# Designs tried in a protein design chat: miniprotein binders against q96jn8r1131to1294. Part 16

Target 1, 164 residues: q96jn8r1131to1294
Amino acid sequence: TLEFLENHGKNILLSNGNRTATRVASYNQGIVVINQPLVPQLLVQVRIDFLNRQWTSSLVLGVITCAPERLNFPASACALKRAAWLLRGRGVFHNGLKICEKFGPNLDTCPEGTILGLRLDSSGGLHLHVNGVDQGVAVPDVPQPCHALVDLYGQCEQVTIVNP
Below, E stands for the ipSAE of ESMFold2; O stands for the ipSAE of OpenDDE; V2 stands for 0.75 times the mean of E and O plus 0.25 times the DockQ between their complexes.

## First folded at step 4 (miniprotein)

Design h3 (at its last look DockQ between E and O 0.02; V2 from the best seeds 0.00; counts 0 for: pae O 12.1 > 1.5, placed apart)
Fold by OpenDDE base, look of step 5:
Structure h3 (fold): chain B 164 residues (1-164), chain A 82 residues (1-82)
Amino acid sequence: as target 1 above (164 residues)
Amino acid sequence: SEEEKRIEELLEKIKELLEEAKYLAEEGDPEKARRLLEMAKILIELLMRIAKELGNEELLKLAEELLKEAEQILKKVEEKLK
C-alpha cells in the first residue's frame, strides 16, 4: 500500500496509517516521500486537505531519484540540488533550476480538495494529473527508480494519499 | 442533497472568479486575473470530474462551457501580460 515514509521533514506529523501528512509548525520543513517508487502507468495521487492563508505559496510536487530512506531533507524542496524534478507554481524545476516556465495550472492557487497525481508513461515521461485530468508531460525522461515527493510548504498544511 | 449543495457552491465560486478576473483584466491587474483564472480552471476540472462520476451530462456540458470561457479570458489576459 502507498504511504509516506517515516523519514520526513521535521514539522510533519503522519497519521491515518501514514497516508496523511500534516505540517504542524511554521511554513516549511514539510517534505514527505511516498514509500513505493513510481512504476510506469501507475497513478499516484494526493489530495490537498487544508490550506492556511497566513502563508504564501503552496505545495511542491515532484520526484527524487535518490534513496529516500536516508535522505536528509532540507527545509524546503527548493533546496534540493540533486536528483530532484519538482513542480512549483507553474514551473518545472530540475535540481533547483527552472526548466519550464509554464506548465499546467498554478499549484500555488490549487484549492482545498484538489487531487494532484503523478504518473510515469512507458517512455519515462512524468505526467501531472489534476483532479483526474492529465495535464501532459512535465518531465520527458525521468530516471528510474524514482519516488514521489510532496513538500507541504506555505499555505499547504495537510495532504492525504488517495486511490485513483 | 449535500452533493447538490456542493455543486451549487462550486458553480457559484467559479462564476465569481471568472467575473472578478474579467474585471481585474480590464482594471489593470492582469496578473491577479491570471491567478484567479487558473484557480477557476482547477475548480471547473473538479466539477467535470463530479459530473462524470454522477453521470450528469448536463452538468458536464455546463462545466465544459465554463472551461471554454475561462480559457478565452485567460488568452486575453496572457496577451496583456506580454
Scores: ipSAE 0.000, ipTM 0.179, lowest interface PAE 12.1, mean pLDDT 91
Fold by ESMFold2-Fast, scan of step 4:
Structure h3 (fold): chain B 164 residues (1-164), chain A 82 residues (1-82)
Amino acid sequence: as target 1 above (164 residues)
Amino acid sequence: SEEEKRIEELLEKIKELLEEAKYLAEEGDPEKARRLLEMAKILIELLMRIAKELGNEELLKLAEELLKEAEQILKKVEEKLK
């Protein structure tokens, strides 16, 4: 069963059998990671449950290729300088470097109830799904093993893992 | 207590705006970075007024340091916009 790992950012509280993550303070320290590697055939999905529009930007979504179980997470996913491929706003980032300017919808404007998904295709391409719609390949040739990461940054204060 | 909460919320918002602006400046959206820095400066000036009204020297010094940081980031952003 898919759950968020017990190793997470310090402002996170897990509930609902570790399937719901809530950021209980500030705007950062909200990184969570899925408990199973993202393998081809697996679609990992989270629903945006609560947005606090006091903050400027929102949720970051992506993968890391390092072992997450004992990782000391930085305050935000954007501070990861190695082994990270992230989608933020409309950008795609590899280790803090923007590698694509406009991919998919703007993640900073997705409303409550939006379902965001990550999937690897058979060629190792990382796909973003938005409300069930495949946005295409954001990152080709992701190294494996890799792990799905969600950063409850800024506006996004709660997400829940949902089945496909 | 209520006043302390308002100051803490204001500080958190200022910090978030500065962090976001610094990131956007590096990642090639200097126009958005500039807008966020202008907002941060307005909030910092509000914080300075509150600190002066309260006679809180430590808070005033903190606000002045935040303003200095905002101006340093803005200088880098303005160079990219030219």
Scores: ipSAE 0.496, ipTM 0.753, lowest interface PAE 1.8, mean pLDDT 89
Fold by ESMFold2, look of step 5:
Structure h3 (fold): chain B 164 residues (1-164), chain A 82 residues (1-82)
Amino acid sequence: as target 1 above (164 residues)
Amino acid sequence: SEEEKRIEELLEKIKELLEEAKYLAEEGDPEKARRLLEMAKILIELLMRIAKELGNEELLKLAEELLKEAEQILKKVEEKLK
């Protein structure tokens, strides 16, 4: 069963059998990680449940390639300077450096109800899915093991893990 | 104190969610009202946990009253979704 890991950002409350993450304060400290590493046959999906549109930036989605169980998370995923591949807005970031200007839809504009998915292909490519539609390869050669990460940043106050 | 500020922020958020849910239930968007009520209940449970950790029985009673209000609105919402 996929769950959010008990080690998470300080402003996160886990509920619904640890399948729902809610940011209960501020605009940051909202990093959560899925409790199993990605493998080629695993599609990890989350639904955006609640947005606060007063912010212009929204959630960040991606992977980390180091063990998450006792990692000290920074206030924002974009401050991860090692072992991280992130999708933010339309950009792709590696260790805080933008490596692609435009990939997929703008995550800052995804409405409540959007289902976002991550999976690896057989070549180690990281795919983004949006409402069941594969957006293609965001990152061509992610090292394994890697772990799916969501940062409930800015607009994004709640997400829930959903089945494919 | 920081704990008092945290409690005040939770109460404000809970109240906003309940009021918006009540409005949406009456004005014809019961699906969104239900979603707001689910978030409100999560925050109320957090407030109850904080109250228990502080030994604050008056805050716990307030949180229980907010939960009853949320359930009453939810009952109205569920009737409209039938």
Scores: ipSAE 0.112, ipTM 0.578, lowest interface PAE 5.5, mean pLDDT 88
ESMFold2 (binder alone), look of step 5: mean pLDDT 85; pTM 0.825

Design h4 (at its last look DockQ between E and O 0.01; V2 from the best seeds 0.00; counts 0 for: pae E 3.8 > 1.5, placed apart)
Fold by OpenDDE base, look of step 5:
Structure h4 (fold): chain B 164 residues (1-164), chain A 82 residues (1-82)
Amino acid sequence: as target 1 above (164 residues)
Amino acid sequence: SEEEKRIEELLEKIKELLEEAKLLAEEGDPEKARRLLEMAKILIELLMRIAKELGNEELLKLAEELLKEAEQILKKVEEKLK
């Protein structure tokens, strides 16, 4: 069963059998990691439940390749300087460096109800799915094992893991 | 067929993960080995589901054997993590 790990950002409250993450304070400290590592041929998806227009920007989606259980999370995913591949806005980032300027839809403008998915292909490519549609390879040859990471940042206040 | 290809890819990946886990355990990285084994188990379970959907008893048996192997390796790895 897919769940968010108990090790999470300080402003996160887990509910719904740890399948729902809610940021209950401020605009940051909202990183969560899914318990099971990504494996080929499996799609992991989260739904944007609530957006708060008080803030700017939105969720960051990506993967980490370090063990998540003991990780000390920074206030935001963009502060991860190792073992991190992130999708923010339309950009793809590796350890804080932008490696792609424009990829897929702008995550900052995805409305409530949007379902975002991550999938590894047989070649190790990380795919982004939006509402079930494969957007293509965001990151080629991602190191394995890796875990899906969601940063409930800015406008994004709640997400829920959903089954494909 | 596409389904056969999917199964072959799963089998190949599972075997690769198991072998790599064995090597890592011996080389002194049991934590990574543990995580690879977790991946393997997830894929094996997927393979089991596929086997059941297809009514392929031979494939199911193979998956069960792979699971047994993964669990045996995991036991050894966890002992090293103590």
Scores: ipSAE 0.336, ipTM 0.741, lowest interface PAE 1.4, mean pLDDT 93
Fold by ESMFold2-Fast, scan of step 4:
Structure h4 (fold): chain B 164 residues (1-164), chain A 82 residues (1-82)
Amino acid sequence: as target 1 above (164 residues)
Amino acid sequence: SEEEKRIEELLEKIKELLEEAKLLAEEGDPEKARRLLEMAKILIELLMRIAKELGNEELLKLAEELLKEAEQILKKVEEKLK
């Protein structure tokens, strides 16, 4: 059973058997990580439950290759300068460096109810899925083990893990 | 109480805009960074007016520091827009 780890950003409250994450304050300090490594064939999905339009940008998601259980999370995922591959807006980022200008839909405009998924293919390519539709390979050759990360940044104040 | 909450919400919004502008400037979207900085400056000016109305010198100094930060980020953005 997939759950969010108890180690998370300080503004996060976990509920629904650690399957729902809510950011209860501010716009940041909202990083959560899935409780098991993202292995090939595993599709990890989260649904956007609540958006607060007061904020400029929204949810960031991706993978980290460091152990998350005791990690001291920065205020936002984009501040991770090591071992991080992130999707933000329309960009793909490796350790804070933009490696792709335009990939998939703009994450800042996904409405409530959108289901976002991360999956590794057999070659280690990281795929983004949007409402069940594979957007293609965002990042090739992701090192393993890696862990799915969601940053409830800005507009996105709540997500829930959903099964395929 | 309501006024304190309004100030806190305004400060959080300004901080968010400045943080986003910094990221966009470094990532190569200077046009969007510029738009966010213009929004931040408007909100900072509002914060300065509130601070003056309240006679809150600490809040006014904070607004001045935020304005300096916005202008420093804008300088970097303008360099990339050349």
Scores: ipSAE 0.625, ipTM 0.816, lowest interface PAE 1.4, mean pLDDT 90
Fold by ESMFold2, look of step 5:
Structure h4 (fold): chain B 164 residues (1-164), chain A 82 residues (1-82)
Amino acid sequence: as target 1 above (164 residues)
Amino acid sequence: SEEEKRIEELLEKIKELLEEAKLLAEEGDPEKARRLLEMAKILIELLMRIAKELGNEELLKLAEELLKEAEQILKKVEEKLK
């Protein structure tokens, strides 16, 4: 069963059987990780439940390849300089380095109700899904095991894990 | 002072959510009103936890009053959603 891991950013409150994450303070300290590693054919989906348009930037979505249970997460995902592949705005980042300027939608403009998905294909490619539509391969060869990560940054104050 | 600031921020956010939820309930976006109320209840429950840890009975009573207001608005919203 998919849940957010109990090790998370300090401004996160988990609810709804650990399937809903809420950032309850500030604009950062909102990193959450899915409790199971991605495997082929597993589609991890989250719905954006609550946005505060006071902020300009919004959530970051991606994967981390080190064991997440005991990590000390930084204030924001963009500070992850090791073992991270992130989708931020329109860009794709690896360990803080932008590796693709434009992939998929602009995450900073996704409205409440958007369902974002991550899965690995059989070649280890990381796919983004948006409202059920595969956007293609964001990262062609992700080391395994890896876990899906969401940073409830800026605008994004709540997400919920949903079933495909 | 950090805990005092955290309490102030929670109260401001809760009041904003409740005010917007009342408006949306009346103007015909009850699904969004319900989401705002669910968020408000999460923050109110956090505020109640903080109040209990501090032994602050006045803050606890305030949080309980806010919870009752949120539930009353939610009841009206759920009636419109039928």
Scores: ipSAE 0.277, ipTM 0.680, lowest interface PAE 3.8, mean pLDDT 89
ESMFold2 (binder alone), look of step 5: mean pLDDT 85; pTM 0.822

Design h5
Fold by ESMFold2-Fast, scan of step 4:
Structure h5 (fold): chain B 164 residues (1-164), chain A 82 residues (1-82)
Amino acid sequence: as target 1 above (164 residues)
Amino acid sequence: SEEEKRIEELLEKIKELLEEAKMLAEEGDPEKARRLLEMAKILIELLMRIAKELGNEELLKLAEELLKEAEQILKKVEEKLK
């Protein structure tokens, strides 16, 4: 059973058996990580539950290859300097540096109810799924083991893990 | 159109500055955050002028929301600089 780890950003509260994450303050300190490694063909999905339109940017998702159980999370996922591949807006980022200008839909404009998924293919390519539709390979050759990460940043104040 | 492309580029630059300022406000470089916010406000004011010249009400509202975000970050930065 997929759950969010108890180790998370300081503004996060977990509920619903650790399957729902709510950011209760500010716009940051909202990183959560899935409780098991993202192995090939496992589809990890979250639904956007609540958006606060006060902020211009929204959630970030991706993978990290460091052990997450006692990681000291920075205020934003994009501040991770090692072992992170992230999707933010339309960009793909590796360790804080933009490596692709436009990939998939703009994550800053996804409405409440959108289901976002992460999956590794058999060749280690990281795929983004949006409402069940595979957007293609965002990052090739992701090192393993890796862990799915969601940053409830800016507009996105609540997500829930959903089954395929 | 070329005009739409220029507006998109301007919005992207404003968002980049705001994101950098937010990171620096949290990581303890509030003086640099203040400088980035000053740059963002200049670009937001340019966006507001463009929106008014075009009569684009939606773009004007977006610029006003960007300004609100910049002011909120600036308030947090000012608290740290005390």
Scores: ipSAE 0.041, ipTM 0.499, lowest interface PAE 5.5, mean pLDDT 86

Design h6 (at its last look DockQ between E and O 0.01; V2 from the best seeds 0.00; counts 0 for: pae E 3.3 > 1.5, placed apart)
Fold by OpenDDE base, look of step 5:
Structure h6 (fold): chain B 164 residues (1-164), chain A 82 residues (1-82)
Amino acid sequence: as target 1 above (164 residues)
Amino acid sequence: SEEEKRIEELLLKIKELLEEAKRLAEEGDPEKARRLLEMAKILIELLMRIAKELGNEELLKLAEELLKEAEQILKKVEEKLK
């Protein structure tokens, strides 16, 4: 089953069989990683449960290619400088560098209840799904194995892994 | 058919992962090998589900054999990680 790993950001509290992540303090330190690696034909989805308008920005979604169990997470996904492909706002980032200016919907403005998904295609392309709709290839060739990463940042205070 | 194509792609990917895992284990990267094997197992389980849905006993048997192989390789890899 899909769960968030016990190795997570300092402000995260896991619940619901580790399928729900809640950031219980501040606006950062909210990185979580899903236990199973992404594989072709597997859609991994999370739902935005709660937003706190006190903060700006929102969740970051992406993948890491390093082993997640022992990773020392920085305060935010933006600080990941290696082995990271991230979706933030409308941008796509690789190791902190923006490689695409506009892709898909603006993650910073996704409302509560939005379901975000990641899927690898047979060519190694990383697809973003929004409410079940394939937004296209965000990253054309992602190294494998990789794990889905969610940074509960800014407004985003809770997400839950949901089945397709 | 589309389903046949899907199955073929799964089989190919699984076999590639298993071979790559074996290679990496021998080349001194057992940790990555372990992770590849985990991916393989996930795909094998998907293949099993497909086989059951189709009532394809031959495919199910093949998937089970692949799982056994993956587990055997994993055991060896885990020994290297001790």
Scores: ipSAE 0.246, ipTM 0.702, lowest interface PAE 2.2, mean pLDDT 93
Fold by ESMFold2-Fast, scan of step 4:
Structure h6 (fold): chain B 164 residues (1-164), chain A 82 residues (1-82)
Amino acid sequence: as target 1 above (164 residues)
Amino acid sequence: SEEEKRIEELLLKIKELLEEAKRLAEEGDPEKARRLLEMAKILIELLMRIAKELGNEELLKLAEELLKEAEQILKKVEEKLK
């Protein structure tokens, strides 16, 4: 079954059998990673449970290609300068470089209850799903193995892994 | 205390705005970065007033350090706006 890894940002508390992640302090130190590699045909989904709108921006979603079990996570996913492909706001970023200006919905404005999904296609293309709808290929040809990452940054204080 | 929590919330908001401004400047949105820095400076001025009212010298020093950081980021943002 899909769970968040016990190795996570220092402000995270895991509950619900490690399927719910809550950021209990501040606006950062909220990175969580799924316990299984993202392989083709696996759809990993999280639901936005709680938003605190005092902060400027919201969650970041993406993949990393380094092994996450012993990784010392930075304060935010945006600080990852190696092995990271991230979706933030409407942008797509690779190791801190913006590679697409407008992709999918604005993640900073998704309401509570939104279900966000990550999936690899057979060619290694990374897809974003929003409430079950495939937004298309955000990143082509992602190296494998890779791992799904959620950064509970800013407004997003809680997410839960949900089944398809 | 309620006052301690209020100060902590203000500090976190200032730090978040400075972090977001640095990020936006790097990503090629210096105009938005400038707006966030203007907001951060207003909150830093509020923090300095609170520190003075409380006679809290350590908090005042922290606010002064945050103001210096904001000015350093603003200098870099203004170079990009040219």
Scores: ipSAE 0.640, ipTM 0.814, lowest interface PAE 1.1, mean pLDDT 90
Fold by ESMFold2, look of step 5:
Structure h6 (fold): chain B 164 residues (1-164), chain A 82 residues (1-82)
Amino acid sequence: as target 1 above (164 residues)
Amino acid sequence: SEEEKRIEELLLKIKELLEEAKRLAEEGDPEKARRLLEMAKILIELLMRIAKELGNEELLKLAEELLKEAEQILKKVEEKLK
Protein backbone atom coordinates (compact mmCIF):
# COMPACT_ATOMS: atom_id res chain seq x y z
CA THR B 1 0.00 0.00 0.00
CA LEU B 2 1.40 3.46 -0.88
CA GLU B 3 1.71 5.88 2.00
CA PHE B 4 3.62 9.03 2.82
CA LEU B 5 6.75 8.22 4.85
CA GLU B 6 6.74 9.21 8.53
CA ASN B 7 9.97 11.14 7.96
CA HIS B 8 8.65 14.38 6.46
CA GLY B 9 8.77 18.19 6.70
CA LYS B 10 8.02 19.52 10.16
CA ASN B 11 4.87 21.40 9.11
CA ILE B 12 3.19 18.24 7.76
CA LEU B 13 0.37 16.34 9.45
CA LEU B 14 -0.37 12.90 8.00
CA SER B 15 -3.91 11.52 8.05
CA ASN B 16 -6.19 9.08 6.19
CA GLY B 17 -3.88 6.12 6.84
CA ASN B 18 -0.86 8.26 5.94
CA ARG B 19 -2.27 8.77 2.43
CA THR B 20 -3.15 12.45 3.01
CA ALA B 21 -0.57 15.12 3.80
CA THR B 22 -1.60 18.54 5.13
CA ARG B 23 0.71 21.53 5.64
CA VAL B 24 -0.58 22.98 8.89
CA ALA B 25 1.64 26.06 9.24
CA SER B 26 3.61 28.64 7.28
CA TYR B 27 4.37 28.26 3.54
CA ASN B 28 7.18 25.69 3.64
CA GLN B 29 8.54 22.72 5.65
CA GLY B 30 6.14 20.63 3.61
CA ILE B 31 8.26 17.87 2.02
CA VAL B 32 6.71 14.39 1.92
CA VAL B 33 8.05 11.20 0.35
CA ILE B 34 6.25 8.07 -0.86
CA ASN B 35 7.21 5.04 1.22
CA GLN B 36 8.04 2.69 -1.69
CA PRO B 37 10.64 3.23 -4.41
CA LEU B 38 9.41 3.71 -7.95
CA VAL B 39 9.51 0.63 -10.19
CA PRO B 40 8.47 0.54 -13.86
CA GLN B 41 4.96 -0.82 -13.21
CA LEU B 42 4.22 1.62 -10.36
CA LEU B 43 2.28 4.80 -11.00
CA VAL B 44 2.31 7.12 -7.98
CA GLN B 45 -0.58 9.59 -8.12
CA VAL B 46 -1.51 12.46 -5.83
CA ARG B 47 -4.56 14.72 -6.01
CA ILE B 48 -4.31 18.41 -5.10
CA ASP B 49 -7.00 18.72 -2.42
CA PHE B 50 -6.56 22.24 -1.05
CA LEU B 51 -4.94 25.43 -2.33
CA ASN B 52 -4.56 28.76 -0.52
CA ARG B 53 -4.80 31.64 -3.00
CA GLN B 54 -2.80 33.88 -0.62
CA TRP B 55 0.41 32.52 -2.21
CA THR B 56 1.47 32.62 -5.86
CA SER B 57 3.87 29.65 -6.00
CA SER B 58 2.62 26.08 -5.59
CA LEU B 59 3.80 22.48 -5.08
CA VAL B 60 6.97 20.83 -6.31
CA LEU B 61 7.07 17.24 -7.55
CA GLY B 62 10.00 14.96 -8.16
CA VAL B 63 12.20 12.14 -7.00
CA ILE B 64 14.92 11.69 -4.43
CA THR B 65 17.62 9.09 -5.16
CA CYS B 66 19.08 8.72 -1.67
CA ALA B 67 17.53 6.84 1.27
CA PRO B 68 14.71 9.01 2.60
CA GLU B 69 14.03 7.36 5.98
CA ARG B 70 16.60 9.35 7.99
CA LEU B 71 17.24 12.27 5.65
CA ASN B 72 17.02 15.73 7.20
CA PHE B 73 14.79 17.65 4.80
CA PRO B 74 15.43 21.33 4.14
CA ALA B 75 12.68 23.94 4.42
CA SER B 76 11.86 23.55 0.71
CA ALA B 77 12.67 20.99 -1.96
CA CYS B 78 14.46 23.60 -4.07
CA ALA B 79 17.20 23.65 -1.42
CA LEU B 80 18.00 19.98 -2.06
CA LYS B 81 21.49 20.15 -3.57
CA ARG B 82 22.05 16.44 -4.14
CA ALA B 83 20.13 13.30 -5.08
CA ALA B 84 17.07 15.26 -6.30
CA TRP B 85 15.27 15.71 -9.62
CA LEU B 86 12.42 18.19 -9.33
CA LEU B 87 9.55 19.60 -11.38
CA ARG B 88 8.80 23.19 -10.35
CA GLY B 89 6.59 25.59 -12.25
CA ARG B 90 7.39 24.59 -15.82
CA GLY B 91 11.05 23.79 -15.11
CA VAL B 92 13.01 20.64 -14.38
CA PHE B 93 15.77 20.91 -11.78
CA HIS B 94 18.64 18.63 -10.82
CA ASN B 95 20.21 19.32 -7.43
CA GLY B 96 19.03 22.94 -7.52
CA LEU B 97 20.17 23.60 -11.10
CA LYS B 98 17.54 24.19 -13.80
CA ILE B 99 18.20 21.68 -16.60
CA CYS B 100 15.01 22.23 -18.62
CA GLU B 101 13.24 25.54 -19.01
CA LYS B 102 9.86 24.19 -20.00
CA PHE B 103 8.35 20.74 -19.51
CA GLY B 104 4.68 19.88 -19.12
CA PRO B 105 2.16 22.21 -17.50
CA ASN B 106 2.91 25.05 -15.10
CA LEU B 107 2.49 23.41 -11.68
CA ASP B 108 1.87 26.86 -10.15
CA THR B 109 -1.45 27.04 -12.01
CA CYS B 110 -2.82 23.53 -11.43
CA PRO B 111 -6.25 23.83 -9.74
CA GLU B 112 -7.69 21.82 -6.86
CA GLY B 113 -8.68 18.37 -8.09
CA THR B 114 -5.71 17.99 -10.43
CA ILE B 115 -4.22 14.47 -10.28
CA LEU B 116 -0.45 14.40 -10.79
CA GLY B 117 1.38 11.15 -11.42
CA LEU B 118 4.99 9.96 -11.50
CA ARG B 119 6.34 6.73 -12.96
CA LEU B 120 9.53 5.30 -14.41
CA ASP B 121 9.60 3.80 -17.90
CA SER B 122 11.62 0.69 -18.79
CA SER B 123 14.67 2.85 -19.59
CA GLY B 124 14.62 4.69 -16.25
CA GLY B 125 12.94 7.78 -17.71
CA LEU B 126 10.76 9.76 -15.32
CA HIS B 127 7.27 10.50 -16.67
CA LEU B 128 4.77 13.06 -15.43
CA HIS B 129 1.07 12.31 -15.77
CA VAL B 130 -1.56 15.05 -15.48
CA ASN B 131 -5.17 13.96 -15.01
CA GLY B 132 -4.28 10.58 -16.54
CA VAL B 133 -2.38 12.00 -19.53
CA ASP B 134 1.31 11.14 -19.94
CA GLN B 135 3.31 14.35 -20.48
CA GLY B 136 6.39 12.47 -21.67
CA VAL B 137 9.86 12.06 -20.25
CA ALA B 138 10.91 14.79 -17.84
CA VAL B 139 14.22 13.13 -16.88
CA PRO B 140 15.70 10.50 -19.23
CA ASP B 141 17.76 8.36 -16.86
CA VAL B 142 17.00 8.53 -13.15
CA PRO B 143 19.27 6.48 -10.86
CA GLN B 144 17.49 3.73 -8.94
CA PRO B 145 16.31 3.28 -6.30
CA CYS B 146 14.36 6.52 -6.16
CA HIS B 147 11.30 7.71 -4.23
CA ALA B 148 8.57 10.12 -5.31
CA LEU B 149 8.64 13.41 -3.43
CA VAL B 150 6.05 16.15 -3.05
CA ASP B 151 6.75 19.53 -1.48
CA LEU B 152 3.51 21.12 -0.27
CA TYR B 153 4.83 24.58 -0.96
CA GLY B 154 3.07 27.95 -1.03
CA GLN B 155 -0.48 27.53 -2.35
CA CYS B 156 -0.54 23.79 -1.84
CA GLU B 157 -1.80 22.87 1.62
CA GLN B 158 -3.09 19.32 1.07
CA VAL B 159 -2.57 16.37 -1.26
CA THR B 160 -3.85 12.79 -1.15
CA ILE B 161 -2.37 9.63 -2.67
CA VAL B 162 -4.96 8.20 -5.05
CA ASN B 163 -5.14 4.81 -6.71
CA PRO B 164 -5.42 4.45 -10.48
CA SER A 1 5.68 31.97 22.91
CA GLU A 2 6.41 30.00 19.73
CA GLU A 3 3.81 27.45 20.86
CA GLU A 4 1.32 30.26 21.66
CA LYS A 5 1.93 31.74 18.18
CA ARG A 6 1.28 28.32 16.60
CA ILE A 7 -2.00 28.03 18.54
CA GLU A 8 -3.09 31.53 17.49
CA GLU A 9 -2.37 30.77 13.82
CA LEU A 10 -4.34 27.51 14.00
CA LEU A 11 -7.27 29.24 15.69
CA LEU A 12 -7.39 32.02 13.07
CA LYS A 13 -7.20 29.51 10.22
CA ILE A 14 -9.98 27.37 11.74
CA LYS A 15 -12.25 30.41 12.19
CA GLU A 16 -11.64 31.51 8.58
CA LEU A 17 -12.46 28.03 7.27
CA LEU A 18 -15.68 27.79 9.28
CA GLU A 19 -16.88 31.25 8.20
CA GLU A 20 -16.16 30.56 4.54
CA ALA A 21 -17.83 27.13 4.79
CA LYS A 22 -20.98 28.73 6.25
CA ARG A 23 -21.02 31.28 3.42
CA LEU A 24 -20.53 28.62 0.71
CA ALA A 25 -23.20 26.39 2.23
CA GLU A 26 -25.67 29.30 2.04
CA GLU A 27 -24.58 30.57 -1.38
CA GLY A 28 -24.66 27.36 -3.38
CA ASP A 29 -21.29 25.56 -3.32
CA PRO A 30 -21.82 22.77 -0.79
CA GLU A 31 -19.06 20.57 -2.28
CA LYS A 32 -16.47 23.27 -1.56
CA ALA A 33 -18.01 23.87 1.86
CA ARG A 34 -17.58 20.17 2.68
CA ARG A 35 -13.87 20.31 1.73
CA LEU A 36 -13.32 23.40 3.91
CA LEU A 37 -15.04 21.68 6.83
CA GLU A 38 -12.89 18.56 6.42
CA MET A 39 -9.77 20.75 6.54
CA ALA A 40 -11.13 22.60 9.58
CA LYS A 41 -11.77 19.31 11.41
CA ILE A 42 -8.18 18.17 10.76
CA LEU A 43 -6.86 21.43 12.23
CA ILE A 44 -9.27 21.29 15.18
CA GLU A 45 -8.14 17.75 16.01
CA LEU A 46 -4.53 18.95 15.90
CA LEU A 47 -5.45 21.81 18.25
CA MET A 48 -7.10 19.33 20.64
CA ARG A 49 -3.93 17.22 20.65
CA ILE A 50 -1.81 20.29 21.43
CA ALA A 51 -4.21 21.32 24.21
CA LYS A 52 -4.00 17.85 25.80
CA GLU A 53 -0.18 17.82 25.62
CA LEU A 54 -0.05 21.24 27.32
CA GLY A 55 -2.73 20.38 29.90
CA ASN A 56 -4.62 23.49 28.78
CA GLU A 57 -8.22 22.71 29.73
CA GLU A 58 -9.60 26.04 28.47
CA LEU A 59 -8.04 25.52 25.02
CA LEU A 60 -9.36 21.95 24.90
CA LYS A 61 -12.91 23.18 25.65
CA LEU A 62 -12.58 25.82 22.92
CA ALA A 63 -11.41 23.20 20.40
CA GLU A 64 -14.31 20.91 21.32
CA GLU A 65 -16.77 23.80 20.78
CA LEU A 66 -15.21 24.49 17.35
CA LEU A 67 -15.52 20.82 16.43
CA LYS A 68 -19.21 20.87 17.41
CA GLU A 69 -19.73 23.97 15.25
CA ALA A 70 -17.95 22.30 12.31
CA GLU A 71 -20.12 19.20 12.64
CA GLN A 72 -23.28 21.30 12.82
CA ILE A 73 -22.38 23.11 9.59
CA LEU A 74 -21.41 19.81 7.97
CA LYS A 75 -24.84 18.30 8.75
CA LYS A 76 -26.52 21.21 6.95
CA VAL A 77 -24.13 20.89 4.00
CA GLU A 78 -24.77 17.14 3.74
CA GLU A 79 -28.56 17.77 3.72
CA LYS A 80 -28.12 20.06 0.67
CA LEU A 81 -25.99 17.39 -1.09
CA LYS A 82 -28.70 14.70 -0.62
Scores: ipSAE 0.343, ipTM 0.724, lowest interface PAE 3.3, mean pLDDT 89
ESMFold2 (binder alone), look of step 5: mean pLDDT 84; pTM 0.818

Design h7
Fold by ESMFold2-Fast, scan of step 4:
Structure h7 (fold): chain B 164 residues (1-164), chain A 82 residues (1-82)
Amino acid sequence: as target 1 above (164 residues)
Amino acid sequence: SEEEKRIEELLYKIKELLEEAKRLAEEGDPEKARRLLEMAKILIELLMRIAKELGNEELLKLAEELLKEAEQILKKVEEKLK
């Protein structure tokens, strides 16, 4: 079953059989990673459960190609300088560099209840799904193996893994 | 490019400073929040200068929005200091 790894940011508390991640303090130290590699056709989905409007930015979603069980996570996913492809706000980022200005919806404005999904197509293209709707290819050729990552940054204080 | 790297580093740092200032304002350290907002405004001014030099209207508008956000947080900090 899909679960969040026990290796996670310092401010994370896992519950609901490691399927719910809650950030219990501050605005950062909220990185979580799915326990299985993102292989083609696997759709990994999380639901936004709780937003704290004190903060301006919100969750970051993406993939890393490093082995996550022993990874020393930075305070924010955007500080990852190696083998990371991230969707943040309106942009797509590779190792901290913006590679696309506008892709999909603004993640800083998705309301509670939004379901966000990541999927690789047969050619290694990374897709974002929003409430079941495929937004298209955010990154055209992701190296494998890769792992789905969610950064409960800023407004986003709780997410839960959901299955179709 | 080197310019793109500087822009992303500035944007990241500005947003982190604004987020931290907001946290400190809520947690009752308004003096530190004010100092972080002062730093953020300096970086935003640098970002505006870069945007103008590159003729990037979208980036300039983003920098102006970040400045407005910084001023809104500063107003809340000043209310705390009273």
Scores: ipSAE 0.000, ipTM 0.150, lowest interface PAE 13.7, mean pLDDT 83

Design h8
Fold by ESMFold2-Fast, scan of step 4:
Structure h8 (fold): chain B 164 residues (1-164), chain A 82 residues (1-82)
Amino acid sequence: as target 1 above (164 residues)
Amino acid sequence: SEEEKRIEELLFKIKELLEEAKRLAEEGDPEKARRLLEMAKILIELLMRIAKELGNEELLKLAEELLKEAEQILKKVEEKLK
């Protein structure tokens, strides 16, 4: 069963059997990680439940290749300088460096109710799905094992894991 | 009250500037990040004066936390500008 790990950013509160993550303070310290590795063809999906327009940027999605169960998370996912591939706004980032300028829709403008998904294809390509639509390969050849990460940054204060 | 509205607007602007500055610092525009951080620090100093005048200890503590955050981001930005 997919759920968020109990190791998470300090501003996160988990509920709904660890399937809902709420950021209860500020705009950062909102990193959560899925409890099992993102194996090929597994589609991990989260729904945006609540957006606070007090902030300008929104959630970040991606994968990390380090063990998440006891990791001390930084204030934001983009501060990860090792083992991280992230989608933020329109960009794709590897360890804090932008490696693609425009990929998929702008994550900073996705409304409440949007369902965002991550999936590895059989060749190790990381795909973003938006409301069930495959956006294509954001990152090729992701090292394995890897773990799906969501950073409830800025506007995005709550997400819930949803089944396909 | 009118005072409460002004404090809320000031807090919103400070938080917006800090969030934008941090993003720009990470994405490779440290010069713009520096300018936004200097503006944020001016507004935080104003917030601290208001908190002291009102005797609002919690608001003062919040302003001090925002100042520490601004200074941490500035330090990283200054390293990139060297």
Scores: ipSAE 0.007, ipTM 0.234, lowest interface PAE 9.5, mean pLDDT 86

